# Designs tried in a protein design chat: miniprotein binders against q9lnl0. Part 1

All scores and structures are predictions.

Target 1, 290 residues: q9lnl0
Amino acid sequence: QLRHGFYEGTCPPAESIVGRVVFNHWDRNRTVTAALLRMQFHDCVVKGCDASLLIDPTTERPSEKSVGRNAGVRGFEIIDEAKKELELVCPKTVSCADIVTIATRDSIALAGGPKFKVRTGRRDGLRSNPSDVKLLGPTVSVATSIKAFKSIGFNVSTMVALIGGGHTVGVAHCSLFQDRIKDPKMDSKLRAKLKKSCRGPNDPSVFMDQNTPFRVDNEIYRQMIQQRAILRIDDNLIRDGSTRSIVSDFAYNNKLFKESFAEAMQKMGEIGVLTGDSGEIRTNCRAFNN
Below, numbering starts at 1 at the first letter of every chain, in headers, positions and changes, except where a header shows other numbers.
F, E and O stand for the ipSAE by ESMFold2-Fast, ESMFold2 and OpenDDE, each averaged over both directions (binder to target, target to binder). V2 = 0.75 x the mean of E and O + 0.25 x the DockQ between their complexes.
[cut] stands for letters that were removed.

## First folded at step 3 (miniprotein)

Design cE1
Fold by ESMFold2-Fast, scan of step 6:
Structure cE1 (fold): chain B 290 residues (1-290), chain A 88 residues (1-88)
Amino acid sequence: as target 1 above (290 residues)
Amino acid sequence: SDPAEILRKHREELVERLSDSVLDELLDYLLEKGVLTELEYEWIKSEPTREYKARFLLDILLLEGPEAAKLFLEALEETDPELYEELM
């Protein structure tokens, strides 16, 4: 069972070690928060928060990393560094799945987002198959998003907090928002700017939050209201009757957004977790134990 | 030419022109070839409109890369050869 203080008796410095490692990486590179948010989301929505995403493919077996949808996931070295330090002080004790959850939580706080506690006690999964990957794209309808999030226990308000909150930091590649550049409802000045940015080779990227790209705050919802959302999935939230009022509430109340996002992230980190005797405690987050 | 680049250049035309019947055939083929997972196949089929189905499919192909794009173009040649010729 997940509980607060799971490691208090078995590895008292667990959370402080993870926090220090995350701070050192974030201090050098503010994009760490975007990287870890994406990592946790991609891990948790595929067979639960079991660190299956972290497994490297081998010559004999592909892994979730082999799926093109996961090619942009980064920050694995942060998890590795935390795990290496934890194995030195507390051998075979702290799961990679717990490290991902703690690291993501701490990176949110560093980027000005909410501070919150997480429960721990996750164990690492024994499977990482490309065929298990199921991720929503940046152009899906609100109806499909609602169905997908409901299937994993999330209501509409939590979904809006997760989609928008996850996009308040990070980038999107031009190939994923060509439909927006051609949409006359998009802010015309931003549309012109994006047309210029996207002329280059190799699928350039742009910040999803055009105003505060390194802060976890409600600015992305304000951008939605101003017809400045980069991705179709974000723009859909302000245009759909099921989500419009929630977008407005978050856009004009940063405290409400931060509280809702913290609650959503706590719930996200508890999807389909393995506890007790299920799974294992990996010694290397990128490989199954022997 | 690079199959992924062909999809990028013609993305919006494909969204506009892929019919429901062609999309159904493409989805079945790409599932059989392992480009789509069973779960992705179900989610795409559950989209409320043809346009959303097409965008979701194209999102996956672009994120997967050139090999997935190539398999898509091979399937398109079989299911809608006229549209295929117009893109090449």
Scores: ipSAE 0.270, ipTM 0.712, lowest interface PAE 4.8, mean pLDDT 91

Design qN2
Fold by ESMFold2-Fast, scan of step 3:
Order: C-alpha cells, then structure tokens, then sequence
Structure qN2 (fold): chain B 290 residues (1-290), chain A 87 residues (1-87)
C-alpha cells in the first residue's frame, strides 16, 4: 500500500513543502542531515516507521523520548514546521511518518549523498513505550549487529551501508568512545588528538568522519581502513571477516556506496509501516489525536 | 557466541574497576553504554529490567548533570555486571 506518488491526488505539494522546510533548516545548519538520519533510524527499528519516536512524554505516560539512547535525537522542530504547513494546505492528509521519511531523504541529497525516490502512504502509530526501544549501541560486535539487522530483514551488505552511511555525517560524544581512546589499534595521532579533545567539560563531541564531516559519502569507510573509526561499532566492521570486504568495496567505490545506501534507506523507511486504516494521521506530530 | 559473551563480561569487569578507581564521568558513562549493549544482546527479563533503570538514569543525568544520577548509573551497572557473572 505504499506507493510512489501517494499524495499526487490528495496533497500535490506534499513533498515540495517538506523539501523546502528541510532545505531552509539545512542551509543554516549542515548538521540537519545527521539529525534526521538518526531520527529516522531510531523510529524505524523500534515498532516500524510509524513516528512513535516523535511522541512527547506526559506526567503519566513516558514515551520513547524517555530513554537515554534517545536523549540525543533532535530536529523535531523541522518535522513540526513541515506538518504545520501541510495541515494548512492539506488538512489531516500527510502522516508524520511520511514527513520523517521524505525529510531524511531530502537531507541526504542536500549533503551530497544519493538522490532517490521513496514510497509514501505511512500512517502514524498509536503507541510510544520506553520498553519498545531496542537499539544497537556504539560498542556492539559484528555478530550482534548481523543478528539485529537480520531480525528486521536486512542482509550483511545492507547493514554495513546503513551503519557506515549513518556515521559519515554527525558527531559522537566522548562518552561513547572511551574504549577506542584506550585501544592501541586506533591510529596513534588520532588517539592523541581525541584524548586532548575529550578533556573538555560536559561530554564534548567530535566528528565521526574526520575528513568530510558534512558530506554523505564513502569517507567513513576509508577512515575505517586507516584505523581512524571513532566508534567501536564502526571499527569492528573492518576487523570482522563477515564485513571486511564490504567495507573495502565501499571505501574504494563511492558510486557503489551511494547506490547501496539509497537502497538501504528505501528499505529502512518501509520497516513495519502502518497503511490503509491502521494507525492515524496525527494533527500534531508530538501527540496522539486522542 | 558463549565465548564472545564471556570475553565481553571480562572486559566490562576491567572497565568497571578503572571507572571506579578514577571516578571519571566519561568512563562511567561508557561502561553504562557497554552494559546496555550486552543487555540488548542477552535479552533476559532480569537484565532488561536493570537496563531500563540505567536508561532512565542516563536520561536524567544528560538533562541535569546531577552527580547523584551518575552514582545511580554506577550502582545499577555494578548490579547488572554481578548478575551477568552469575550466568
């Protein structure tokens, strides 16, 4: 029930409105792409791409925002702005889940990543429970990652494209990689730089891609090969026999990476979607209609 | 594998000793992330319960910077590692 052009008859300007809102935010702040990639991933791998992540907690009802792993998710105001404009021209028509998917797709293209089409027709979920949040952390093994991605329908190659592709932009806070700073296998010059950078107050952050931190490109895989991966989950990909050749393929072929990442993002955006009469079309992405 | 899990537990014990010795907030936070990763992998109800308590304390610490939440994180991490050693 997901289709290309789902809104062509019901809200023809839907994708252009989202794209304009995303461009305006990205133009002022290049970190928007990293923010939206994280938002979509954290939404889709929980209960499917149903915008459950967007729900604000209340005094009596915690939400997915109530867990530590989601503390760093940001960009909610971008989704809110797109939704507000869409409600003015096409009331009760475009789901928050579709806005997240379209916004993330457009932010990837803005950052120099692949351009691709997405199918739409998602509906918004009716649940947002802390106990549903099961996300891979920065230190997990390749075996754990393969098992987790397989459980949601992804093969090893797609997993490598999503983990690396998601980390080719954005920052990691120092608390996420103290194990790497202690690892003698990390590039020694980078390790020394990170020891100095992480002496600052309030859990400072560093770019995950030390060379092209604002571009969606294959540089993160080249950093992995050079022993310069910031997070252990990324470094593990170059060290494990199941993933090493895929990392190498992406590191030396940006076109292959972009094609694989586009396919992976399309598939990720279709995990566990609600369509037809399931779920709802929220009027406020941060709250259930009732 | 069972061997990989055992090696992870051994590394967590070493990390706990270093974090407790230094009292470094970044090391305590990293250890919390590492035990959450292992809790996700194992999936048993007792471990999941402690993982949720650690998640809540991490959220509060990130919001407030309250040292009492950092102590709560350290205590729950110790409790989780102790349960893992019993398996």
Amino acid sequence: as target 1 above (290 residues)
Amino acid sequence: SPEEVRQKIDRLIDALQEAMKTGDPLLILQLAWEVLDLAFELGNPEVQSLAYQIEEALLQFKRTGDPSKLEQIANKVEELIDKLQEE
Scores: ipSAE 0.257, ipTM 0.661, lowest interface PAE 4.4, mean pLDDT 89

## First folded at step 16 (miniprotein)

Design p4a
Fold by ESMFold2, look of step 19:
Order: sequence, then C-alpha cells, then structure tokens
Structure p4a (fold): chain B 290 residues (1-290), chain A 87 residues (1-87)
Amino acid sequence: as target 1 above (290 residues)
Amino acid sequence: SPEEVRQKIDRLIRALQEAMKTGDPTEIMYLLWEVADLAWELGDPEVMLLAYEIEEALFQFWRTGDPSKLEQIARLVEELIRKLQEE
C-alpha cells in the first residue's frame, strides 16, 4: 500500500537525497521542472506510475522510449543521479517510480508552485511496451480530451488543472502551433512576434507561458483568456463551453489553481501503481533487473 | 457512430494523398495528429504508433535538415494510408 513516509524506517534520507539532487540540477537549469512534469505524465498515463518510461531500448527489444511521442522526454540523468546515491546508502530499497514522483513534486515547489505531500511505496514495472503508449496530440478536441481523462478517473476540473499546469512551464517548437500563427483571433502582438520567431532555422521553440515561463503559477490561464495561448489544446480550453468557466476560475484565483494542481498531481502519481510484492526495485532505472 | 468514423477515415485518406502530392510537411503533420487521435479513440495501436513515427521523422527533418527523412516520411505515409484503407 502507498503511505506517507514509506521509507522512514528503511531509508530515512531517501526524500532528502532526491530533493538535494533535484535542487542542484534546478539551480543550474530552471527548465528541469518542465522536464520532470512531462516525464511523470508520460510515465503515469501509460499503464501507471511504474517507471516503465525509463527503460532504455536495446537492438532486440524496443521500449516506450522507442515511440516518437516520447523522443522529447528528458531529465533521465536526474533520476539516475538520485538512484546512484540511494543505492550506495540503501541498496535495492527506493524504487525508480518513487524517485520520479518525489523529484517532480520537489521541482514544482522550487519553481514557485504548490508544496504538497506524496505517498510512497511504488515498485517498478517489469515491462515497457511501445504499443501501450497512447498520448493525445496538441490539436485534440476538448470532447476527446474529456473522454481520455475520464477513462483514467479524472473529471473536467482535474483535466484543466493538469493541461494548463503542465504548460505553465516549458517550450513548444514552432511546428506544434502553425495553426495558431494563422489564427486571426490570436492576440495580434503575440501572433506577429511568433511569426518572426518561427522564421528561424531548425524548428525554433518558444515558451508556452509568455509571461512567467519558469514559474508554476496560474499565468497560463490568464494568457488563455487574453488569446495568447501557444498551443491549440490550450486555446480550446478557453473557447469550449465545458471548460471556459474553469479556466476563468483558475485565472482569477491563483490559490484555487495551486490547490487544484496539487490535488491533480497527487491523483496522477497514484495511477496504476505497483505495491507490496508486485514489480521490482530496479538497481539501474534504465534496465530491468537480471 | 461507425458511419461517422468511416467518413472521417475516408476524408483523412484523401487529405493525406493530396498532401503527399504537394509535399507540404506542415499539412502532413496536422493530418497525422488527427489520425493519431482517431487511432486513440478506436484503440488501434498499430496506426497510432505509425503516426507517431512519422511525426518524429518530421520533427527530425525540421530540426536537422536531414533530407533522408523526407524519403522515410513518404514511405511511412504510404504505409499509413494502406493501414487506414484496411480499417
């Protein structure tokens, strides 16, 4: 079973070790929060939070990393560094799935987001199948998105918190929002700026939150209201009647957003977890044990 | 409904064939997103993974300028069309 403080008796420094490793990386590179948010989301919504995403492919065996939608996931070295230290202090004790969960929570707090508790006790999965990867794209309709989030137990408010909260930090490449650049309803100043930025070579990227790109806060929802959302999926949230009021509520109440985002992240981190004697405790997060 | 799904598939096939004739990679990308979302709704991992593979090849082409990606993309889009026709 998951519980708070699962490692208090078996590896007392577990959470502090992860926190220190995450802080050291974040201090040098503020983009680690975006990287860890994406990593946890891609792991948890694909057959549960079992760190299956972390498995490297081999020539004989593809993994979830072999799928193109996962090609942009980064930050695995942060998990590796934490795992290496934990194996020296507490061999075969702290799962990679718990490291991802703790690291993401800590990175959110460092970026000014909510501080929240997570339960621990996850074990690591024993498979990483490309065919299990199913992720919706940047132009998905609100209706399809609602169906997808409902299928994993999330209501519409939780969905809006996760989509916007996941995009309050991080970048999008120009290839992802060409329809926005052509949309006459997009804020005209930002649209012109993006047209210029996207003329550069090699598919340039822009921040999804144009005002506070390194902070986890409700600014992304204020941007949506102002017709400044970068991605179609985000713009759809302010345009659709089923989500518009929730976007407005978050835009005008940062406390409500932060509380909702924390709750949503807690729920996401518990999807389909392995506990007890299920799964394993990997010694190397990139590979199954022998 | 099944009829609505078939009409959407037929439209996507025609649009992909048109986009291949013009060679417009942006149009192909947007069609791939519609295909992947449809494959998600249908529970069809083969179509979905193929769409993801083409998407990544397009990103690599845009980010690196590697012209060999264009040949790969063309081959994979034709395979995607065949799989959609079999739906």
Scores: ipSAE 0.658, ipTM 0.874, lowest interface PAE 1.7, mean pLDDT 93
Fold by OpenDDE base, look of step 16:
Structure p4a (fold): chain B 290 residues (1-290), chain A 87 residues (1-87)
Amino acid sequence: as target 1 above (290 residues)
Amino acid sequence: SPEEVRQKIDRLIRALQEAMKTGDPTEIMYLLWEVADLAWELGDPEVMLLAYEIEEALFQFWRTGDPSKLEQIARLVEELIRKLQEE
């Protein structure tokens, strides 16, 4: 079973090691927070938080990582480094799934987001199948999004917290929001800016949160209210009656957002986890033991 | 309802066919997202994966500007349409 302090008896330095690795990377590259958030999300919502996303595909066997929707996921080297250090101190003890969970938690805190505890004791899955990947696009309707999140046990408020919270840091490629650039309802000044930015070759990226792109805060929701959402789904959140009030609440109450986001992250990290003797403890996060 | 789903599928097929005529990758992408979302609702992983594959090809096209990717996209979209017609 998952519990706080799961490794206290088996690997006391587990969380400190992960934290150190995460900090070192974050200090050099603030985008680490966005990367790890996306990594954990893409892992957890696909057959649970079992580190299935970390498996590299082979010529003989594709993995979840092979799917185009996962092509932009980053931060694997952070997990690898943490795993390497952990294996030296506590061999075959700390799961890759737990490393992802701890690392993401720490990166959020570094980015000014809420500090929260996570229960550990996750085990690594034995399956990574592209056919399991079910991820929604950036133009998904709120109704469809609600259904998707409900299917994994999240209510509407949690959904809004996760979607917005996840987008308060990081970038989006221009190809993902061409509809917004053409949207007459978008803030005209921002639209003009984005048109200019997206003129460049090779599908440029822009910050989803235009004001505090490296900080986990409620700024993204304020921008939604201001018609300054980059992704369609974010704009839909403020326009849809089912989520509008929640967006407003978060926009005007950063504390509420942070609390909600913390709860959402904790809940997300516990989706479909393997515990006890289920699954395995990988020695290499990119490959199954056998 | 099954009828509503069929109507949506037919709409998407027509839209994809039209988008292919115009050759607008952006329009194709957004239609693919709708297809993928529909496939999710229907529990059809094959359609989802195919949509994802086409999306990746589109992203690669935008990143590289390689016109050969457009040809690949066209072939894959045709395959997708065939699959949707079988739903």
Scores: ipSAE 0.189, ipTM 0.633, lowest interface PAE 2.2, mean pLDDT 93

## First folded at step 19 (miniprotein)

Design p6b
Fold by OpenDDE base, fold request of step 23:
Parts: C-alpha cells; sequence; structure tokens
Structure p6b (fold): chain B 290 residues (1-290), chain A 87 residues (1-87)
C-alpha cells in the first residue's frame, strides 16, 4: 500500500533526487509546473496514476500519448532525467508513477503553491490504450464536469480546486477560447488584448492566468469573478450556481484555496494506483519492460 | 432522456454539416468538443477518439497551414457524422 517514506529502506535518496531534477528544470523554465500538472492530471484521470501517459507510441502499438487531447503534454524529459539518475543509484526501484507524483508536488511548491506530502509506493501500469482516454474539452458544462469528477470520487469543491488550480499556471492556445473572445460578457479590455494576441499565425498561446501565470495561487478565481476567465469552463464555474460559491471562497481566501488544492492534488495522485506486486517498475518510463 | 440525446445528436450532425460548408475550423472544433463530451456521456470511445483525431488535425492545420489537413479533416468529419447517425 501507499505510505509516506515508502523508499526509506530501498532508495533513501529517491525524493531528493527527483526534487533536485525538478528544481533544475524549473529554475531554467518556470513553465515546468504547468507541464507537470497537466501530465499528472492526464495520467491520473485516465485509468489511474500508473504512468500510462508516459508510454511512447510505436509503429506496432499506439499509446495514450498519441491521442489528440494529450497533444502538447510536455515535461517527459524531466521524468526521464529523474529516472535515469534513480536507476543509477537504485536500479529498478522507483516507479515512473511515483516520479511523476513527486515531481509534480515539488513543482507546485516551487511555484508558490502549497507544500504537501505525498504517499509513495505506486507501480507502473502495463496498459496504455488510446481508447481509454476520456478527457473533457475546455467548453464542457459544469454539470458534465461534476458528473465526470464524481465518477472518479471527487466532489464539487475538489473539482473546482483542480480545474482552477491547474489553470493558475500555463497557457492555452487561442483556438481554445475563441468563444470567449466573441463573448460580450467577457471583460472588454481583456477581450481586446486577446484579439490582438491571437492575430498571430500558428495558433498563438496566452496565459490562462493573466496576472500570475507562473504562480500557483487563487488569482485565477479572482479573474473568474472579474469576467476575465479565458477558458469557457473556467467562466462557467463562476456562472453556475453549483460552483459559484466555491469560486468566490477561493477568490477571497488564498489559504483556503491552497489547502483545498493540496488536498485535491493528494487525492488525484492516488486515483486507481497499483501497489504491491501489481504492474511493474519500469526502467524506461517511455516503454514497458517487455 | 433518450429522446433528448437523439435530438442533441441530430443537432450536432446538422451543425457539423453546416460547418463543413462554411469551412470554419473554429466552429468545427467547438462542435467536436460537444461531440466528445456527448460521447463520454454515452460511453462511446470510438466517437471520442475520432473527435480527438479531428481536433489534432485542426491543430496541425493551424500550426502548419497545410491545406492537405483540411481535406483530411473533411474526410474525418464525414466519418464522424456517419458514426453519430448510427447512435
Amino acid sequence: as target 1 above (290 residues)
Amino acid sequence: SPEEVRQKIDRLIRALQEAMKTGDPTEIMYLLWEVSDLAWELGDPEVMLLAYEIEEALYQFWRTGDPSKLEQIARLVEELIRKLQEE
């Protein structure tokens, strides 16, 4: 089973090694936090936190990574680097799933988010099938979102924490929010800015959190209240009666948000995990052992 | 209700057909999001995956400007419509 300090007896430096690798990358590129958040989310909500997303597709076998909704997921090199170092010190010991979990945790803290502990002992899955990928789009209704999150054991508050929290850092392509640019209810100043930014070729990207795009904080919820949400789902959170009060609470209480987000992240990281003798410990996070 | 679902499917089919006539990739994308969400609710992974594939093609088109992607998108959307009709 998962526990704190799982590797204390088998690989004492495990978490330190991951942390160092994450820090080095984050220090050079602040977008690492957004990358890892998305990576963990897209992995965990699809058949559990089993590192299935990390598997590269081959000519013979497709993988989750090749699915369109996973396009743009990045940070694999961070996981690879951590795995490489771990394999040198503790061969065939630390799972890729745990590396993702630890790395994401550390990245959140580096970005000013909450510091929280994670239990370890995850094992890597043996399946990465595109047909398993069931991810909702950025224009999904709140009702549908609630249903989806409920199906994996998350309540409305946790959902709001994860959706908003995940969008407090990172970027979105212009193509994802053209509906908002055309929305008369959107803040006019922001709408104008986005129209200008999105005139460029090749589907430009903009920060979802316009004020603190590199910090994990409650600012995204404040922007929701201000009609400055970029993605439709984020705007829907403040408009829908089922989630409005939660958004408001987070907007006015960063401490509450951080605590809620920490809890949500901990729970997310434990969705459908493999433990004990289930699955495997991959030596290469991009490929099954066999 | 099943009737409501059918109505939604029919609406989406008509909308996709219309969007294909106009050739607006953005409109197609939004419809694909609706389709994929509906497919999720219906538990139809084939429709979801097809929608995702079309979305990826759209992204590639936006990034590269390759007109061949538009042709690909058209073919895939037609396939999607056929699948939706079978629901």
Scores: ipSAE 0.041, ipTM 0.506, lowest interface PAE 3.0, mean pLDDT 93
Fold by OpenDDE base, fold request of step 23:
Structure p6b (fold): chain B 290 residues (1-290), chain A 87 residues (1-87)
Amino acid sequence: as target 1 above (290 residues)
Amino acid sequence: SPEEVRQKIDRLIRALQEAMKTGDPTEIMYLLWEVSDLAWELGDPEVMLLAYEIEEALYQFWRTGDPSKLEQIARLVEELIRKLQEE
């Protein structure tokens, strides 16, 4: 079973090693937080937090990475580096799934987000199948989103915390919000800015959080209220009666947001986990042991 | 209530003391977050700043691996505990 301090008896330096690796990468590249958030989400919501997303495709066998919706996921080198160091001091002990969980947690804290504990003891899965990848798009309705999150055990408040919290850092390609650029209800100044930014070739990217794009905070919810949400789903959160009050609460109370986001992250990291003797401990996070 | 605040402070002090015994930097980090939140509620910027200083030292330790940073952290945490006791 998952527990706090799972590795205290088997690999005492486990979390410290991951933390160091994450910090070193974050210090050089502040986008690490956004990358790891997306990585963990894309892994966890697809057949659980079992590090299935980390498996590289082979000539004979495709993986979840083969799916276009995962093409933009980054940060694998961070996980690899942490795994490499861990394998030196604690061979075949710390799962890739736990590394992702710990790394993402630490990255959030570095970005000014909440500091929260995670239970460890996850095992790595034995399946990475493209057909399992079912992710919602940026234009999804709130109703559909609620149903999707409910199916994995998330209530509406947790959903709002996770969606907004995940978007408080990172970028979105222009191709993902063309509908917003054409939306007459979008803030006119921002719309104009985005039109200009998106004129460039090769599908430019913009920050989803226009004010604090490298900080995990409640700023994105304030922007939602201001009709300055970039992605349609984020705008829908403030427009829909079922989520509007939650958005407002987060917008005006950063502490509440941070607490809610911490809880959401904790819950997300425990979706469909393998424990005990289930699955395996990969020695290379990009490949199954056998 | 004042009583609830005191209970929270005492809990945090005990937790910090325990974390210092184990030397787990991760645990210290989480406790610093709680201390910072409490300091915000109490309107005590000195405690907040000290917590941030400890956090910075912790990050330095992670970055450099310098054992001397652990000693610094220990000293600062002790100071933090003293400040909390004075609340």
Scores: ipSAE 0.005, ipTM 0.240, lowest interface PAE 9.9, mean pLDDT 92
Fold by ESMFold2, look of step 19:
Structure p6b (fold): chain B 290 residues (1-290), chain A 87 residues (1-87)
Amino acid sequence: as target 1 above (290 residues)
Amino acid sequence: SPEEVRQKIDRLIRALQEAMKTGDPTEIMYLLWEVSDLAWELGDPEVMLLAYEIEEALYQFWRTGDPSKLEQIARLVEELIRKLQEE
């Protein structure tokens, strides 16, 4: 079963080791928070938080990484570094799924987001199949998004917290928001700036939060209200009657947003987990044990 | 409703066929997002995975400029249309 402090008896330094590795990477590269948020989301919503996303494909066997929706997921080396240190101190003890969960929590706090506890005790999955990847795209309707989040146990407020909170940091490539650049309803100054930024070769990227791109805060919701959302799904949240008031609430109450985001992240980290004798404790996060 | 789903599938098939004639990769990508979201709603992993495969090929085309990716994309879109017709 998941509990707070699962490793207190079997690997007392587990959370501090992960935290130090994450801090060292974050200190050198503030984009770590965005990377880990995306990693955890893509892992958890695909058959649960079992680190199935971390499995590398081989020439004979594809994995979830083989799917295009996962092509932009990065930060696996952070998980590897934490795992390497943990294997030296506590062999075959701390799961890769728990490392992802702890690392993401710590990266959020480093970026100025909420500080919150997570329960641990996850075990690693034994399957990573491309056919399991079921992720919605950047132009999804609010109605379809609500249905998807409901199917994994989340209400509309939790959905809005996760979508905006997941986009308060990080970048989007120009190919993802060409419809926004053509939208006369978008803030005209930002639209013009984006047209210039997107003229570069090789599908350049922009920050999704134009004001505080390295902080986990409610600024993305203020951007939505000002018609400055980069992605269509984010603009849909302020346009749709079922989500509009929640966007407003978060935009005008940073404390409410941070509390809602922390709760949402705690719930996400517990989707479909393997515990007890289910699954395994991988020694290498990129490969199933022999 | 099943009627609304069938109408959406028929529209997407026609739009994909038209996008293939113009050869516009951006137009194809946006249609793929609609297709993959529909496949999610229908619980159809074959259509969903094929849409994702085309999406990745488009990203590779945009990042590298490799024109051979366009022929691969065209072949895969034709396969996607056939699978949608089987819905």
Scores: ipSAE 0.650, ipTM 0.869, lowest interface PAE 1.6, mean pLDDT 92
Fold by ESMFold2, fold request of step 23:
Structure p6b (fold): chain B 290 residues (1-290), chain A 87 residues (1-87)
Amino acid sequence: as target 1 above (290 residues)
Amino acid sequence: SPEEVRQKIDRLIRALQEAMKTGDPTEIMYLLWEVSDLAWELGDPEVMLLAYEIEEALYQFWRTGDPSKLEQIARLVEELIRKLQEE
């Protein structure tokens, strides 16, 4: 029961309200796109796009936020702000899961990425369990990554679009790529720069896209070809025969990348959704309804 | 194959034990990533969550410099080794 324009009759300003809130945050802080991309990915690949990630833990009940792999997810205040406005004009109508989906779509466009439609009608989940969090790490083999993406319905091309597209913006802390600094095949000028950057205290971070860190574009794939990828998984994509040609295709055709990334994001946003009478419409995205 | 999985577990246990002797948190982190990826393949949430807990403790150590995290990490790594031995 997902459809385009789900809220046209029940909350006509829904998408424009979310868009305005996202724009206001993005205008002040260009890192919003990276935050929302990560938020949606971590929500959707863990038992579906039902906003289970947004639930705050309590002293008696941990949540997905309690798991270390989610410790770096941020931007929840953007979702909260949109939800507060939506509850004033359309009480109990627009799900938190739809807010995340719309917000991420809009943030991609603001960062120069593809403009694409999303279907809406998601409802919010009724559970947030730490044991449901199953995310692979930054040094995972391409073969294992292919298996993981296949298990949620994605082929290799979709996987390459999501991994690179998700890393064309945002940062990685030095602790995540120490193996890259030791890799003699890494571009020598970048390796030296990273060694210097990582000497600072408190686990410094660097941009994953060294040229266009605030734009959603195909530059990350060009970086992979030039042996300048920051994370091991990103470098693996150009090294592995099963993904190499796809990386090259995206690196040399920005339009192809943008179309592929839009399609991949549309598919990801529909994983395991709750619709119809399933789930709930939360009034506070951080807590289940009473 | 089951034999390849058992050999990988045994290698990871030995590597974790050696990394604990050197006390190198970077070596431990990389081994934890291998452990959590293996736990993903095996469908073992207990091992996976424990690996994630140690990972977070390491991030806290790196980002704050708090040496009290090292004792926590050591205790949790020993528990992780015990769980892997029970595989």
Scores: ipSAE 0.625, ipTM 0.861, lowest interface PAE 1.7, mean pLDDT 93
Fold by OpenDDE base, fold request of step 23:
Structure p6b (fold): chain B 290 residues (1-290), chain A 87 residues (1-87)
Amino acid sequence: as target 1 above (290 residues)
Amino acid sequence: SPEEVRQKIDRLIRALQEAMKTGDPTEIMYLLWEVSDLAWELGDPEVMLLAYEIEEALYQFWRTGDPSKLEQIARLVEELIRKLQEE
């Protein structure tokens, strides 16, 4: 079973090691927070938080990582480094799934987001199948999004917290929001700026949060209200009556957002987890033990 | 309803066919997102995976500028259309 301090008796330095690794990477590259947030989300919403996303595809066997929707996921080297250090100190003890969870938590805190606790004791899954990947695109309707999140146990508030919170840091490639650049309802100044930025070759990226792109805060919701959302889904949140009030609440109350986001992250990290003797503890996060 | 789903599928097929004629990768991408969402709703992993594969090819095209990817995309989109027609 998941519990706080799961590794206190088996690997006391577990969380500190992960934290140190995360900090070192974050200090050099603040985009780590966005990377890990996306990693955890893409892992957890696909057959649970079992580190299935981390498995590299082989010539004979594709993995979740083979799916195009996961092509932009980054931060695997952070997990690998943490795992390497952990295996030296506590061999075959700390799961990759827990490393992802802890790392993401720590990265959020470093980015000025809420500090929250996570229960540990996750085990790594034994399956990574592309056919399991069911992710929605950036132009999905709010109704469809609500349905999807409900299917994994999230209410509307949690959904809004996760979507917005996850987009308060990081970037989006221009190809993902061409519809917004053509949207007459988008803030005209921002639209012009984006058009300019996206003229570059090789599908440039822009910050989704134009004001505080390295901080986990409620700024993204304020921008939604201002018709300055980059991704269509974010704009849809403020336009749709079912989510508008929540967006507004978060926009005007950063404390509320942070609390809600913390709760959402905790819940997300516990979706479909394996515990006890289920699954395995990988020695290499990129490959099954056998 | 099944009828509504069929109408949506038919619309998407027509749109994809048109997009293929124009050769606009951006339009194809948007349609793929819709297809993927539909596939999610229908619980069809094959269509979803194919859409994702095409998306990946599109991303590669945008990142590398390799025009040869367009041929691959065209083939895959045709396959997608066939699958949608069979729904």
Scores: ipSAE 0.030, ipTM 0.420, lowest interface PAE 3.4, mean pLDDT 92

Design p6b
Fold by ESMFold2, fold request of step 23:
Structure p6b (fold): chain B 290 residues (1-290), chain A 87 residues (1-87)
Amino acid sequence: as target 1 above (290 residues)
Amino acid sequence: SPEEVRQKIDRLIRALQEAMKTGDPTEIMYLLWEVSDLAWELGDPEVMLLAYEIEEALYQFWRTGDPSKLEQIARLVEELIRKLQEE
């Protein structure tokens, strides 16, 4: 029941409203793309793209937001603003899950990434439990990562596109890559730079893409080849025989990367979706309907 | 194999116990990542969530410097070790 243009009859301005809200936030703060990429990934890989991540905890019920791995997810106010406008124009029509999907797609394009269509028709989930959160860390082996991505329907090429594409924008705090600073195989000039940057107080952060930190492009893969990946998981992709050739292909062919990333994002946005009469259309993305 | 998993658990328990003696929060964080990845492989949400809780407490300690976070971390790591021993 997902289709392109799902809202053309019921809420014709749906995608344009989301696009305008996203543009306004992105124009003021280029880190919006990183925020929305992480939001969609954390929502979709945890029991599907049903906006379960958006549910706020209450005194009596924790939510996925209560889990530490989700503490850094941000940008919920962008989804709220889009939802507020959509409820004025088309009450109880556009799901929060669709808003996240459209918003992320639009933020990628604003950051110079691929422009791609997404299917819509998602409904919002009725469950947000901490125990459903299953996320791997930054030092995970390639073998375990392949198994994890396979468990949600992704092959190795899709995995490499999502990991690198998800890290072409955004930052990593120094606490996340101390092993890299000590790695003699890491580019020595970058190691020295990071050692200096990480001497600051309060766990400073650095851009994961050292050259084009605000653009969605293949530069992260070129950085991997040059031994300049910030996170261990990213460095593992160039060093492991099961992923090295894919990293190389993306590094030397930006068009291939962008096409692969667009396809990967389309697939990710369709994991475990609720459609038809399943789930609900939340009126407030932070809370289940009564 | 089950034997390889048990050996990894035993190593992680010993490493966590030793890291608690040195008090190095970076070393603890890296061990927590190994623990949470193992818990993912084993399908153990209680171990995963506890590891995530300790990771967040470490991040908060680094961000704020609040020394009370170290006591919280120590208590939670001891609980994590107990849960790993039950594996």
Scores: ipSAE 0.604, ipTM 0.856, lowest interface PAE 1.9, mean pLDDT 92

